# VHH binders against o26223, part 207

Target 1, 191 residues: o26223
Amino acid sequence: MKLLWTSQHIKVTVHIDGKVSKMDVLEAIKTRRSIRKYQDREVPEELIDKILDAAMCGPSAVDERPWHFIVVRNREMLEKIPEVHPYGAMVKDAPVAIIVCCDSSLEKIPGFWVQDCSIASQNILLAAHSLGLGAVWTGVYPLEDRVEGIRRLFSIPEHVIPFSVIPLGYPAENPGTRDLFDPDRIHLEKW

## First folded at step 12 (VHH)

Design z2 (framework vhh_7aqx_2)
Fold by ESMFold2-Fast, scan of step 12:
Structure z2 (fold): chain B 191 residues (1-191), chain A 123 residues (1-123)
Amino acid sequence: as target 1 above (191 residues)
Amino acid sequence: QVQLQESGGGLVQAGGSLRLSCTTSGFTFSKYAFSWFRQAPGEEREFVGAISYSGGSTDYADSVKGRFTISRDNAKNTFYLQMNSLKTEDTAVYYCAAEFESYIYPTDEYDYWGQGTQVTVSS
């Protein structure tokens, strides 16, 4: 059927354009989507290095930069993450995951490490997207069972807190983009 | 208030067709991606099909691919599931859903759900 071929062609074109098209910062922010399905294809170390460089470039409270990262490529370890993270099922199918951690010994001001690690996590998602990869933030902190499960699984010391698990890979889905602009949430001069 | 309401379910003979509709109100329809799910008695809820925000991409479960088609009509705030060549195995309650994103529940992809509509396919 010609309708089937047309549909296939459109799908392939959209998918390729989404991966290879150059984007500026605003495009990256607006078109980033959570990606949970990945191609059976390894992510080069050079791309992981670029992503982690971007993660460490975020602003940090009193420049404490408390983040540490665990890069997980081992299939057996990735397959164990869903056992300790109830909503991390997609991680087992990813070629790689990054665990964002806080080293509490680097904290200069109490409590701001959460914001620092949130900034690092978002930068990972944006950098991955800009490089043609897909990723999803799976929350760990402050859910005690997930924190402890991830800590045990990856031998994380007591003074280090796992914050998020971010599987990533070449996307095997294209959910499109969201238009989330809501002018009712903008107040001029005063509430 | 936000509402999703399914319609178009019913009894149909194997090999027949049904068109399900999901009418929405209380939000900006064009800002959401939509999906259909189904749940047979005693089974888990199963993904059926999805349509993106722009309508430019669709995805289907292998069990329905080639038989079911999802579409959307932004002017009517409605999206559809056209079900062709129905099989007895398609018997289920069908739910429409509007997509959401959560880093706490990253496998939970949907914020709003309809009440469900029964589809019964007899042999």
Scores: ipSAE 0.372, ipTM 0.726, lowest interface PAE 2.1, mean pLDDT 86
Fold by OpenDDE, second read of step 13:
Structure z2 (fold): chain B 191 residues (1-191), chain A 123 residues (1-123)
Amino acid sequence: as target 1 above (191 residues)
Amino acid sequence: QVQLQESGGGLVQAGGSLRLSCTTSGFTFSKYAFSWFRQAPGEEREFVGAISYSGGSTDYADSVKGRFTISRDNAKNTFYLQMNSLKTEDTAVYYCAAEFESYIYPTDEYDYWGQGTQVTVSS
């Protein structure tokens, strides 16, 4: 059964006027794009709270919930992130960034924290999109240089692992929609 | 270039049947939901029915439920409106429309429209 994903023409209605268009979950998933250009507009704290709430609603291994979040609004700090994250150039242009971290001391089963933090990160992206914001997942873990860079920059303790940096803002670009569905990646019953 | 072209319209007696076709080109047919609309003289365009992108779901206006059936043939880039037990009130120009995604309910915006085909049901 070839799952026909129709991703091409999702009109992302970017409501310019900050009106939170209520997207259903499938719409949010299908229409979400990485946004790397942001308006010169502050993101309300209420939206960040909603996003973080969403970030914490994902499943985790044996409900370990190892995630922590650093909310960064300080302009100087945002501008320093690209210095330790080569693919984080857009962070300096964002009004806010969320750094997703794992507290390893909260792990009940080793290694699953990557999945947990991934889920949290994705939920941040989806929530942001649903709220009319643009965001992008900039990977930190497992690249040691990025991990250590972010660690030092934000004085993150050794038992806490920075996982991702997610800049957020009102989008200043519309990359359109794309269809990423690939039926060749679907295997029925066996490989 | 995107094209939707209706065919199969014509004159038919009440109680008769017609099959309309909408042939499409210029887009990935399998990724679109399709709808039929109709407009009678002096009336607003009204929803007739729709079929999801997967073909697994259909929806119809109450006025045509049980009489009309929508189907799609992905291999032919064509979807159909089988109209049975036609009534004089079914007389209208019938339009086919395409919408990206799996929506089967009428929306305010469709991506593409056909030019329409006349269906006349005589008493």
Scores: ipSAE 0.000, ipTM 0.232, lowest interface PAE 13.7, mean pLDDT 88

Design z20 (framework vhh_7aqx_2)
Fold by ESMFold2-Fast, scan of step 12:
Structure z20 (fold): chain B 191 residues (1-191), chain A 122 residues (1-122)
Amino acid sequence: as target 1 above (191 residues)
Amino acid sequence: QVQLQESGGGLVQAGGSLRLSCTTSGFTFSKYAFSWFRQAPGEEREFVGAISYSGGSTDYADSVKGRFTISRDNAKNTFYLQMNSLKTEDTAVYYCAAEFDSYIPTDEYDYWGQGTQVTVSS
């Protein structure tokens, strides 16, 4: 597998409701939903490369950037994920999945790798959505049985921790959007 | 365990009205957003409408906007889809859904009810 470089100044064009349009950042954040049903359609490598580029642009504690990614397209491997992740049944039906990992040897400050990998995972979800794809974050860490199951299945070294499994594809469901703004959670000057 | 159950479907003539209900259990109703979806045979599942946890925001598919209204009753743990000016194209199985956007997948939660058939005759 080889990631592709693209030149700067390429505008992102998204396919929304069968129409090509541009999604701004606020719209992407507000309209992203977890997608668990996918079309039987291949996701081009170019789109995966764009998503991974976005994932690596997240902030990280003391700029440690401990993330590594495994891209899984092999159908037989995708079908084995539910065996070690009991709530990952949708992964076997996805055309591709990304496993977000932490390389603990890159960690500069203890414990913040969890936030770092969460940021990378969210960027994957937002980037996928902006490109007309659907995705869902399925949790691995901190559930030790899932961590060890995924580690063994994908030959992940002992010093690397699988954090999340994110299946991606063209969506076969449309859950709509939500307005979750709650002013009662905003406190001015003091609690 | 989250459970959702639809009721109120049936046969209706074009131009008529139906009110669908979704009764829920297994979670704190007032803390969740809710949606309606529909699926005709051989077609993909289509979004119909949504209501926020506060009830202050609603959203609709363009195909039903102005004809359908979603509402909620927190005291009854139930939310509704009022369908007016029904068309033959509205014929589908209608599903209610509780909106969970969790990174931890749970097969213990039924996001969807079993569905209720709506048939609109010409």
Scores: ipSAE 0.000, ipTM 0.178, lowest interface PAE 12.3, mean pLDDT 83

Design z21 (framework vhh_7aqx_2)
Fold by ESMFold2-Fast, scan of step 12:
Structure z21 (fold): chain B 191 residues (1-191), chain A 122 residues (1-122)
Amino acid sequence: as target 1 above (191 residues)
Amino acid sequence: QVQLQESGGGLVQAGGSLRLSCTTSGRTFSKYAFSWFRQAPGEEREFVGAISYSGGSTDYADSVKGRFTISRDNAKNTFYLQMNSLKTEDTAVYYCAAEFESYIPTDEYDYWGQGTQVTVSS
């Protein structure tokens, strides 16, 4: 069985048995959507490993690669995330979440870890989508209350900064693709 | 830019139902995600529910989950909050809001409506 997602210009094909047909890079980027409803179905460890491998393949400033990841499958812990992240209600219904963190001791150039962790977060979203999963980036940094709440909840040490919480699972929704191209934001030669 | 206008507020008895509407004008309705917020007397504004660009994804505050349903009608440039099993603590001014999909969901949005009063009597 195959599920076909179609936009006017892009098609993505997914096997229902949990395998994903090939999609090109532009297809993946343009058809990825935030997914907040998940099937009551376990995500295999092998898929999480592939997603984390993809996360670590992003570029980083001066190759500092400051990323650390926490994989959360414990339902009691997932159910506590909305208490410290008020718009993270969907996390408690996900089979798994990944917390992207920065280990500040690995930082070679001040401040670029935010960009590094953003790249890792986006790679998680794209990799999940390419594997037939759905995910959503919920922001933690730079909101001080969320940073401290997540740090306390997951026993994260002082030198490590939680950056994002990304719940993921097999999608229980199939949103259409968006038409987001805005030529008014493109300036030729000068502003 | 989008402009938002709420309607459908009023007085209802506890256990009753009410449907709020938010009609938009300005730029393309389908490019926005939409949310409902409320503010009770003497309290800060709180999140109630949200709906994605496609209408396939919704999110609710725990206090209203199972009782309230958010929906959208792109053909009418309108989105709705269906409120069932109303409680006296649901009494508040309800605001609709529009934003582009954000990786930091907050109560800070591109545009807010003027608000509509909902009063639930015992």
Scores: ipSAE 0.007, ipTM 0.254, lowest interface PAE 9.2, mean pLDDT 82

Design z22 (framework vhh_7aqx_2)
Fold by ESMFold2-Fast, scan of step 12:
Structure z22 (fold): chain B 191 residues (1-191), chain A 123 residues (1-123)
Amino acid sequence: as target 1 above (191 residues)
Amino acid sequence: QVQLQESGGGLVQAGGSLRLSCTTSGRTFSKYAFSWFRQAPGEEREFVGAISYSGGSTDYADSVKGRFTISRDNAKNTFYLQMNSLKTEDTAVYYCAADWESYLSPTEEYDYWGQGTQVTVSS
């Protein structure tokens, strides 16, 4: 009970939804699921900052790190995303979405920005999951109609390419974990 | 898009068995993994079991492992949940879903949820 005897006059209580568990990396990877239903609750800015920090820590081709991110909390803007993304219906119900973009002016080697932005997108999903949030990757690139729709909606300049839209929030569904290990897809020494 | 319809629910006594079926429409059945979920009164939907697209892997919630078996019949576009040694705690509405992780068409998982079938286990 010594934790009740701190040197501070104010006891700071961090509000964390659900049970806070220390999830190792392998557990996070194996238990992460796409979450499309969210509680009607705001995600603290501090958690978004942690997620974006994780997103920028991925490997990058020739360390070009071309990632830029748009954080969308405006309800009117979130409600317009399904108009330009046919499989983005859940975005309108999310408290926040992150748009992963490539700034082509930062590109040092042609074409590898796709892998870079894929890594950033997956890191967002894993970081969100590790923090007790749920998220889903809704693909934008390389579908030209989705790319141009998102570009126009968010005033994205021509040299920047929207790659993915990732709504996130506190999960209102639990689809369970998957067991996808298939040894027939592993070839030793040769095909 | 795959349409899912549950059947086979009903009233059963503890220790009994039921077999739930989930029928699908379309020619893409063999390309999907499938799952069963359940929702007890006042609770969130919880995972029950899953079967991979190849049928080579199955997964179960700890609460049902050893009692429930999931299987699929690709020729009939149907998958099943065989429930044995039923307990009163198994009382819930059971839902089937195509277990789908697409970043291209992520809303398809919502479209794959069926209507649900009530299972009531009496003592």
Scores: ipSAE 0.374, ipTM 0.767, lowest interface PAE 1.5, mean pLDDT 84
Fold by OpenDDE, second read of step 13:
Structure z22 (fold): chain B 191 residues (1-191), chain A 123 residues (1-123)
Amino acid sequence: as target 1 above (191 residues)
Amino acid sequence: QVQLQESGGGLVQAGGSLRLSCTTSGRTFSKYAFSWFRQAPGEEREFVGAISYSGGSTDYADSVKGRFTISRDNAKNTFYLQMNSLKTEDTAVYYCAADWESYLSPTEEYDYWGQGTQVTVSS
């Protein structure tokens, strides 16, 4: 049974000054895009705080909340990230990046930290978008070379695992919207 | 949507004090920066002062520095403008405003505004 889902076109009102109006959660999810080009404009600390607040609101396995966040604004450090992360070239152009990490000592059930940090990372992306910022998820874990590279670069303890690097900034590109809904991926009651 | 309502305005003699309150609706009071503005007859609206979302930072116009103080009470969803040593030139309609990003935002980018409360300082 193909569920006929009517794609609700959520209108994102973008103000002339580039400020994105407050959007509801569905709008944020549907209109979010990876942004890899940024304006030469600083991101206010208040916005970062709000983003991090959102990052910590996600669920975690047995409420273990294993996440830590490194906020990177130092230009030299931002420029070094691409050296250890081949697909992180855009990080050098961002005014700020958030590195999401797991403290393994906080993990209560092995393995769920990946889900926990993924949720946190996605919340960062959504929050950033809702605030008029662009961001992209650059994966670190589970690639050992990237994990070790980021670890060394930021002197991350062995028990802490870098998971993702998320550059953020005011967007200097507009990739447009896309519809990713695929009814063929929906199965009712059974496969 | 956040609704702002000013209160505490009125008539006061020069040298006197007033305390304005701005009460906000909604559940996200702690996430907004708040500012006070004022507009006198025939004048443009001007910035009076602001407080950050955390309450850790405040800013004031030079004309009111040392006389006015802004504070916030997150438990009451209210922020305040304490006005001391009032002058006749302080006569204006006072507006409270809220901004999600920062009190440093341009005036035109503030997200929400109150309706204003009249403050009259007599000689």
Scores: ipSAE 0.017, ipTM 0.349, lowest interface PAE 6.8, mean pLDDT 89

Design z23 (framework vhh_7aqx_2)
Fold by ESMFold2-Fast, scan of step 12:
Structure z23 (fold): chain B 191 residues (1-191), chain A 123 residues (1-123)
Amino acid sequence: as target 1 above (191 residues)
Amino acid sequence: QVQLQESGGGLVQAGGSLRLSCTTSGRTFSKYAFSWFRQAPGEEREFVGAISYSGGSTDYADSVKGRFTISRDNAKNTFYLQMNSLKTEDTAVYYCAAEYDTYISHSDEYNYWGQGTQVTVSS
């Protein structure tokens, strides 16, 4: 059975002391890291709802918003993901994973769903980080074996394309922040 | 590491204009975002304007929008604050500040600061 979420389920409070996150946008972007080790601690549904609302707020080509999401909490299902996704070993240790999908029937302009689902995936990572959670984007599309493996495992219809698998949870590691600014990649006026 | 030096301050009558300059040392000018702050007597230091490392983004305090313009000249290792339609309320010591990346902050917690230059607007 799949879990479906809507904006009506979104709540503003974090389950820790009832406080709201105060991380600013630039801080969230600069301090977000891929997290692959998670505490043995459940993520409240309210936080998942907030993350998925943020995922759907991204810009989309011609406003097609083709994204659908599968929320996986079942331990047996999470343990099967590494069988079809070789770089998804950390998913077994996560309390929850989100599968980002494209419903091709919602596509208004061919090919731009990849950018749309990339934006949704990044918003999930940033929203999770801002709420005190850790997450990592594991790639599915365009690797045909992973696409078909995930499709079969979660009974995804042929017109829907699984794009990414994002395990998330309370972080059990702190890799610190990275300074990735490289001025040699910035060109003024011309190449 | 960067060294900042302001110039162009002074006395001007209300309605007048001044251009402040901030010259920087070093071979990494293009790596820095730049800001102007000011501090009036008896007040906290406040944000005035900022420009990103690429020059593609600028931001201004509401009190100066439409009157002040920030710009940068990478060839001269210098950035500027063009101040038009000056008011007596603009009287303050003006500081230039730099941050080593794309980070534009309204906070006065920048790591690199100039010594300040006095701007006095008389009526």
Scores: ipSAE 0.000, ipTM 0.083, lowest interface PAE 21.0, mean pLDDT 81

Design z24 (framework vhh_7aqx_2)
Fold by ESMFold2-Fast, scan of step 12:
Structure z24 (fold): chain B 191 residues (1-191), chain A 123 residues (1-123)
Amino acid sequence: as target 1 above (191 residues)
Amino acid sequence: QVQLQESGGGLVQAGGSLRLSCTTSGRTFSKYAFSWFRQAPGEEREFVGAISYSGGSTDYADSVKGRFTISRDNAKNTFYLQMNSLKTEDTAVYYCAADFESYVGPTSDYEYWGQGTQVTVSS
């Protein structure tokens, strides 16, 4: 098996169709901003499907893929989220929210599900942005009161852990781009 | 979670052709890159060929370049190894494998491997 480390690893992820995209990957990463104000406009199911497809494309520890997603469109349910998540006030004004969860029965390596669900959450944010939507990550795990509040509100089983709540919609705000590059955080060869 | 099943192995004469298939289950087929490996008697498992998740890139071991072709059919959740101009040294058990982006790496051969299918090339 000495040929395992051939160029095939690079080829898996770098295929680019000859089409020119409106927003390339680097542009999407650099221009994505947290959006907390949404238009009173429905998000089509087809866009949610594309976003969830992208969420599941993230790398996961030993390919455990422990994520499950709850799509919430019901206004009454969205309005109850701020009661169990104090910093989730914007969720009640969003047309839809995605709750990212970990099914602990799918976990193959202890603790890496947090990273897996973080990757899925970031892919949701980037995919939403690339499709002309805005979103924000509101933290649930590891805050015990929020975890239990969200679990109770959405009837989530004991073996499933709610990780994040991500409201999304068409943006009603346009925050400016941030220049976050800091070369002082880059160390060559050693600290 | 990915279940792999090889088929198409058998006995073939040198210079002949054989097509191996690997069928998978689930909705994630299009998210995986796929590879073929082989293991000859008394030797270690070696790489044969690979196809990217998009199908836009393929890679082959030098010993099979120009003779073997890997392809995928996302509608059938199946990928293939077309083996032409077979040689006696191609005799081996052929295994299919699935590769998804894992930042920790695979911890177990069985997660990504089928059961294997025997290919015997006679002179």
Scores: ipSAE 0.000, ipTM 0.119, lowest interface PAE 17.4, mean pLDDT 80

Design z25 (framework vhh_7aqx_2)
Fold by ESMFold2-Fast, scan of step 12:
Parts: structure tokens; C-alpha cells; sequence
Structure z25 (fold): chain B 191 residues (1-191), chain A 123 residues (1-123)
């Protein structure tokens, strides 16, 4: 239970869990941007735990939930990621990165793990944004060189496939919100 | 690689109009969302307007809503800022920027800012 003061009026708000979301789901979805510049500020473990909890709440094909996550805070390891991921230069400057992986032994139907891991990756981005953090999805699968580079760098076993690398931190940039709604992509009743 | 070049700036009197253009020289124009920013002397760079990668949606700063219109021409690899009813407080260097949400090429090396074009509005 926490007592919080609101900015608009002097109000006291009491919350059971001390968790106060300032952003609803639609706002989080519409205002999330890829963030590639981070403050030199540690991300608390509590926030990482909340993000990973959200990641695991996504739907998955026949409920296989094949995802595993590697949390990387070691500076030397973060600095090596750009060596095996040519478009991951920003990762070396992030305080933490999450590697989303598929444990193929948990797969119940071939191929749907890609959708499962995509859902987990997007949930990480949305959860990070809702908590005041910035993040960016850097693609690994299906680019074979990146998959093998990340596997070797983090000692990932052969039955586990690295899917994405998501650096995150407190944002050091503030890109504008984009309006992406395109009614020409919506077809009523038929094509 | 994407390169951005602004054009169309200059001196204009209050109440007048200008159209700024931002031309890209790289392939993959349709994979980028585009924005205009401006920076007045002694001030921080501020957002002006944005157009989605699909071109179906636009967003504007409150200070320019109803006066400025952003548009894109994918065939010409160019996007525009039509500025109407200009005010002296619109005086600034205007920058175009390419933004992407690519998870394949998610690096600052693919974000490009133009060099800026000066807009001066006299009374």
C-alpha cells in the first residue's frame, strides 16, 4: 500500500500493491517507440522481473510457451554483441539486454515458436515502455550468422534457438509519437 | 544507406507560406516514417510533425496544427512540410528525419537527419 500525490490536484491515492500504471494498454501500444540511446543508470531487477512476467503472459500455439530468456548485465558481454550482430551497435551502451530464446524441446507443433517468441518480444517492448524504460528489438532469427554468433557468445545449447536481442534502459532520447493508422489496409466483409 | 536533404527554406513575411521538401537518396524509402523538427536560436530542437511509413496517418505539434501539413510522395522518394499562415515564432532551422521500427536494421546508423534549412519569418 502506497500513498501517492497526483500532479493535477493534491490528492492521496492508495494502491494495494504499490503498482501504479500511468499508461493504459492502448496508450502504451500507440506511444511505444524503438529507443537506442540510454542513460547511464541501472535498471532495477524488480522492473526486469515485471517485464519478463509480461513476456510470459502472451498467447502461444497449443500453449507450448517455448520461450526462455537470458538477462545480460555484464558489460564485457554486452560489448561483444555488436561483433556478432552487425545492427546491434546500441546494445553495448545499454545497461541490460534480454535475449529471447526458443527451447525446441518444448515445441508441440513445428514452426509456431517463431510467432510465440515474437509475441514475447513485443510484450517485453510494451512492458518496458509502460514502466518508463526504452527498448529496441534487434532481430536474430532467421539470420543464420546472427543465430550462431549469439549462440556461441552466450553458450546457448544446440536445442535452444536465440530469437531476438532486446537492449533496454532509461531513455536518453524522446522520439515523437507516430500515427500509423491506415484505413486503406482495412477491408470490410471481403477483399 | 539513407541520406536526407532539405530544400525550400528562406525568408518569408508573416502570413505567408513555404513548402519544405526532404529528398532521400537511398533505397527503402517506404520502410521509414518521416518527421520534421525545428530549432529556434537558443532553444531545444522540437517536434513539428510526422507521417507514418504507410502515409495513411499524420501527427502534429499543437503549435502548428491547422497551419502545417506533412505529406509524402513515394514515387519521388520525397516528403514535404506545407507551412501556411506563418508567424514570426515559426522562425527556426527545420530538420527532416527518417525513423524506422525495423527489428532487422535496428541501429542508429540507419537513422539519418538532414543538415537543416533556415526558415525566417519577418513581420
Amino acid sequence: as target 1 above (191 residues)
Amino acid sequence: QVQLQESGGGLVQAGGSLRLSCTTSGRTFSKYAFSWFRQAPGEEREFVGAISYSGGSTDYADSVKGRFTISRDNAKNTFYLQMNSLKTEDTAVYYCAAEHESYIYATDDYDYWGQGTQVTVSS
Scores: ipSAE 0.086, ipTM 0.541, lowest interface PAE 5.3, mean pLDDT 82

Design z26 (framework vhh_lunsekimig_d3)
Fold by ESMFold2-Fast, scan of step 12:
Structure z26 (fold): chain B 191 residues (1-191), chain A 120 residues (1-120)
Amino acid sequence: as target 1 above (191 residues)
Amino acid sequence: EVQLVESGGGVVQPGGSLRLSCAASGFTFSSYELYWYRQAAGIERELIASIYSGGSTNYVDSVKGRFTISRDNSENTMYLQMNSLRAEDTGLYYCATPWEEYTYYGMDVWGQGTLVTVSS
């Protein structure tokens, strides 16, 4: 393997239920896995608030920050998501899901809202992981049937676009860590 | 690396049976949902059966009662028992599992497919 540079790890301290956990940022990124099996245990509102705070801290094109979030805890609503998202079966078993949306009225540069909402979605996944939770990104946009299904189910207005559905909870599985570094994808100075 | 390999396809008469296998490697098999897809000539791949890590199963109406999906976590293998086969069941059968990190299509890992032909 060839590394261009090495850098000091950045450690983040998080308080969870009165306990202190420390996680290196690189470790958090490398050890986060998609979790689709959840304990039958509620996620405290305070943790959801921390996750959404982190979601809103991502970079955004011309600082447009077009993201809005729907927090879904209602069991009947969670059970209806798989009817409009064919690969979202795990959502019905999650204690909570976050729907990431774009308010197109906040868009300052056409098209960059997709990147903005992708960044917010990834921050939700990383923040959940850092707090001892598991989550998975289920894709909605740009699949029109999923977009309209989620819109109808949650009464989302026409100028708002549902982007992703992210169920989360305390993990009931441990898939282990992946080894994904591929030096053939790194080019020095030129292609 | 994550890999899926299907086997068990072949030619059968209407009313016959086949058992498909999907051998998995490179991941924690017991933690993943696994799927059987079918592709007939000229149409999109369709999800026909799924099995979740906890053992619950789902089927499309056209195969319900005729097909049974199962898994053996100790052998890292998923199966599809196909009974009462019909000409309309002819196609390539693929196993798939979401390689986890983004459930767009749910199917980053596909096998090569195994051909099932129902005719006489």
Scores: ipSAE 0.134, ipTM 0.556, lowest interface PAE 3.6, mean pLDDT 84

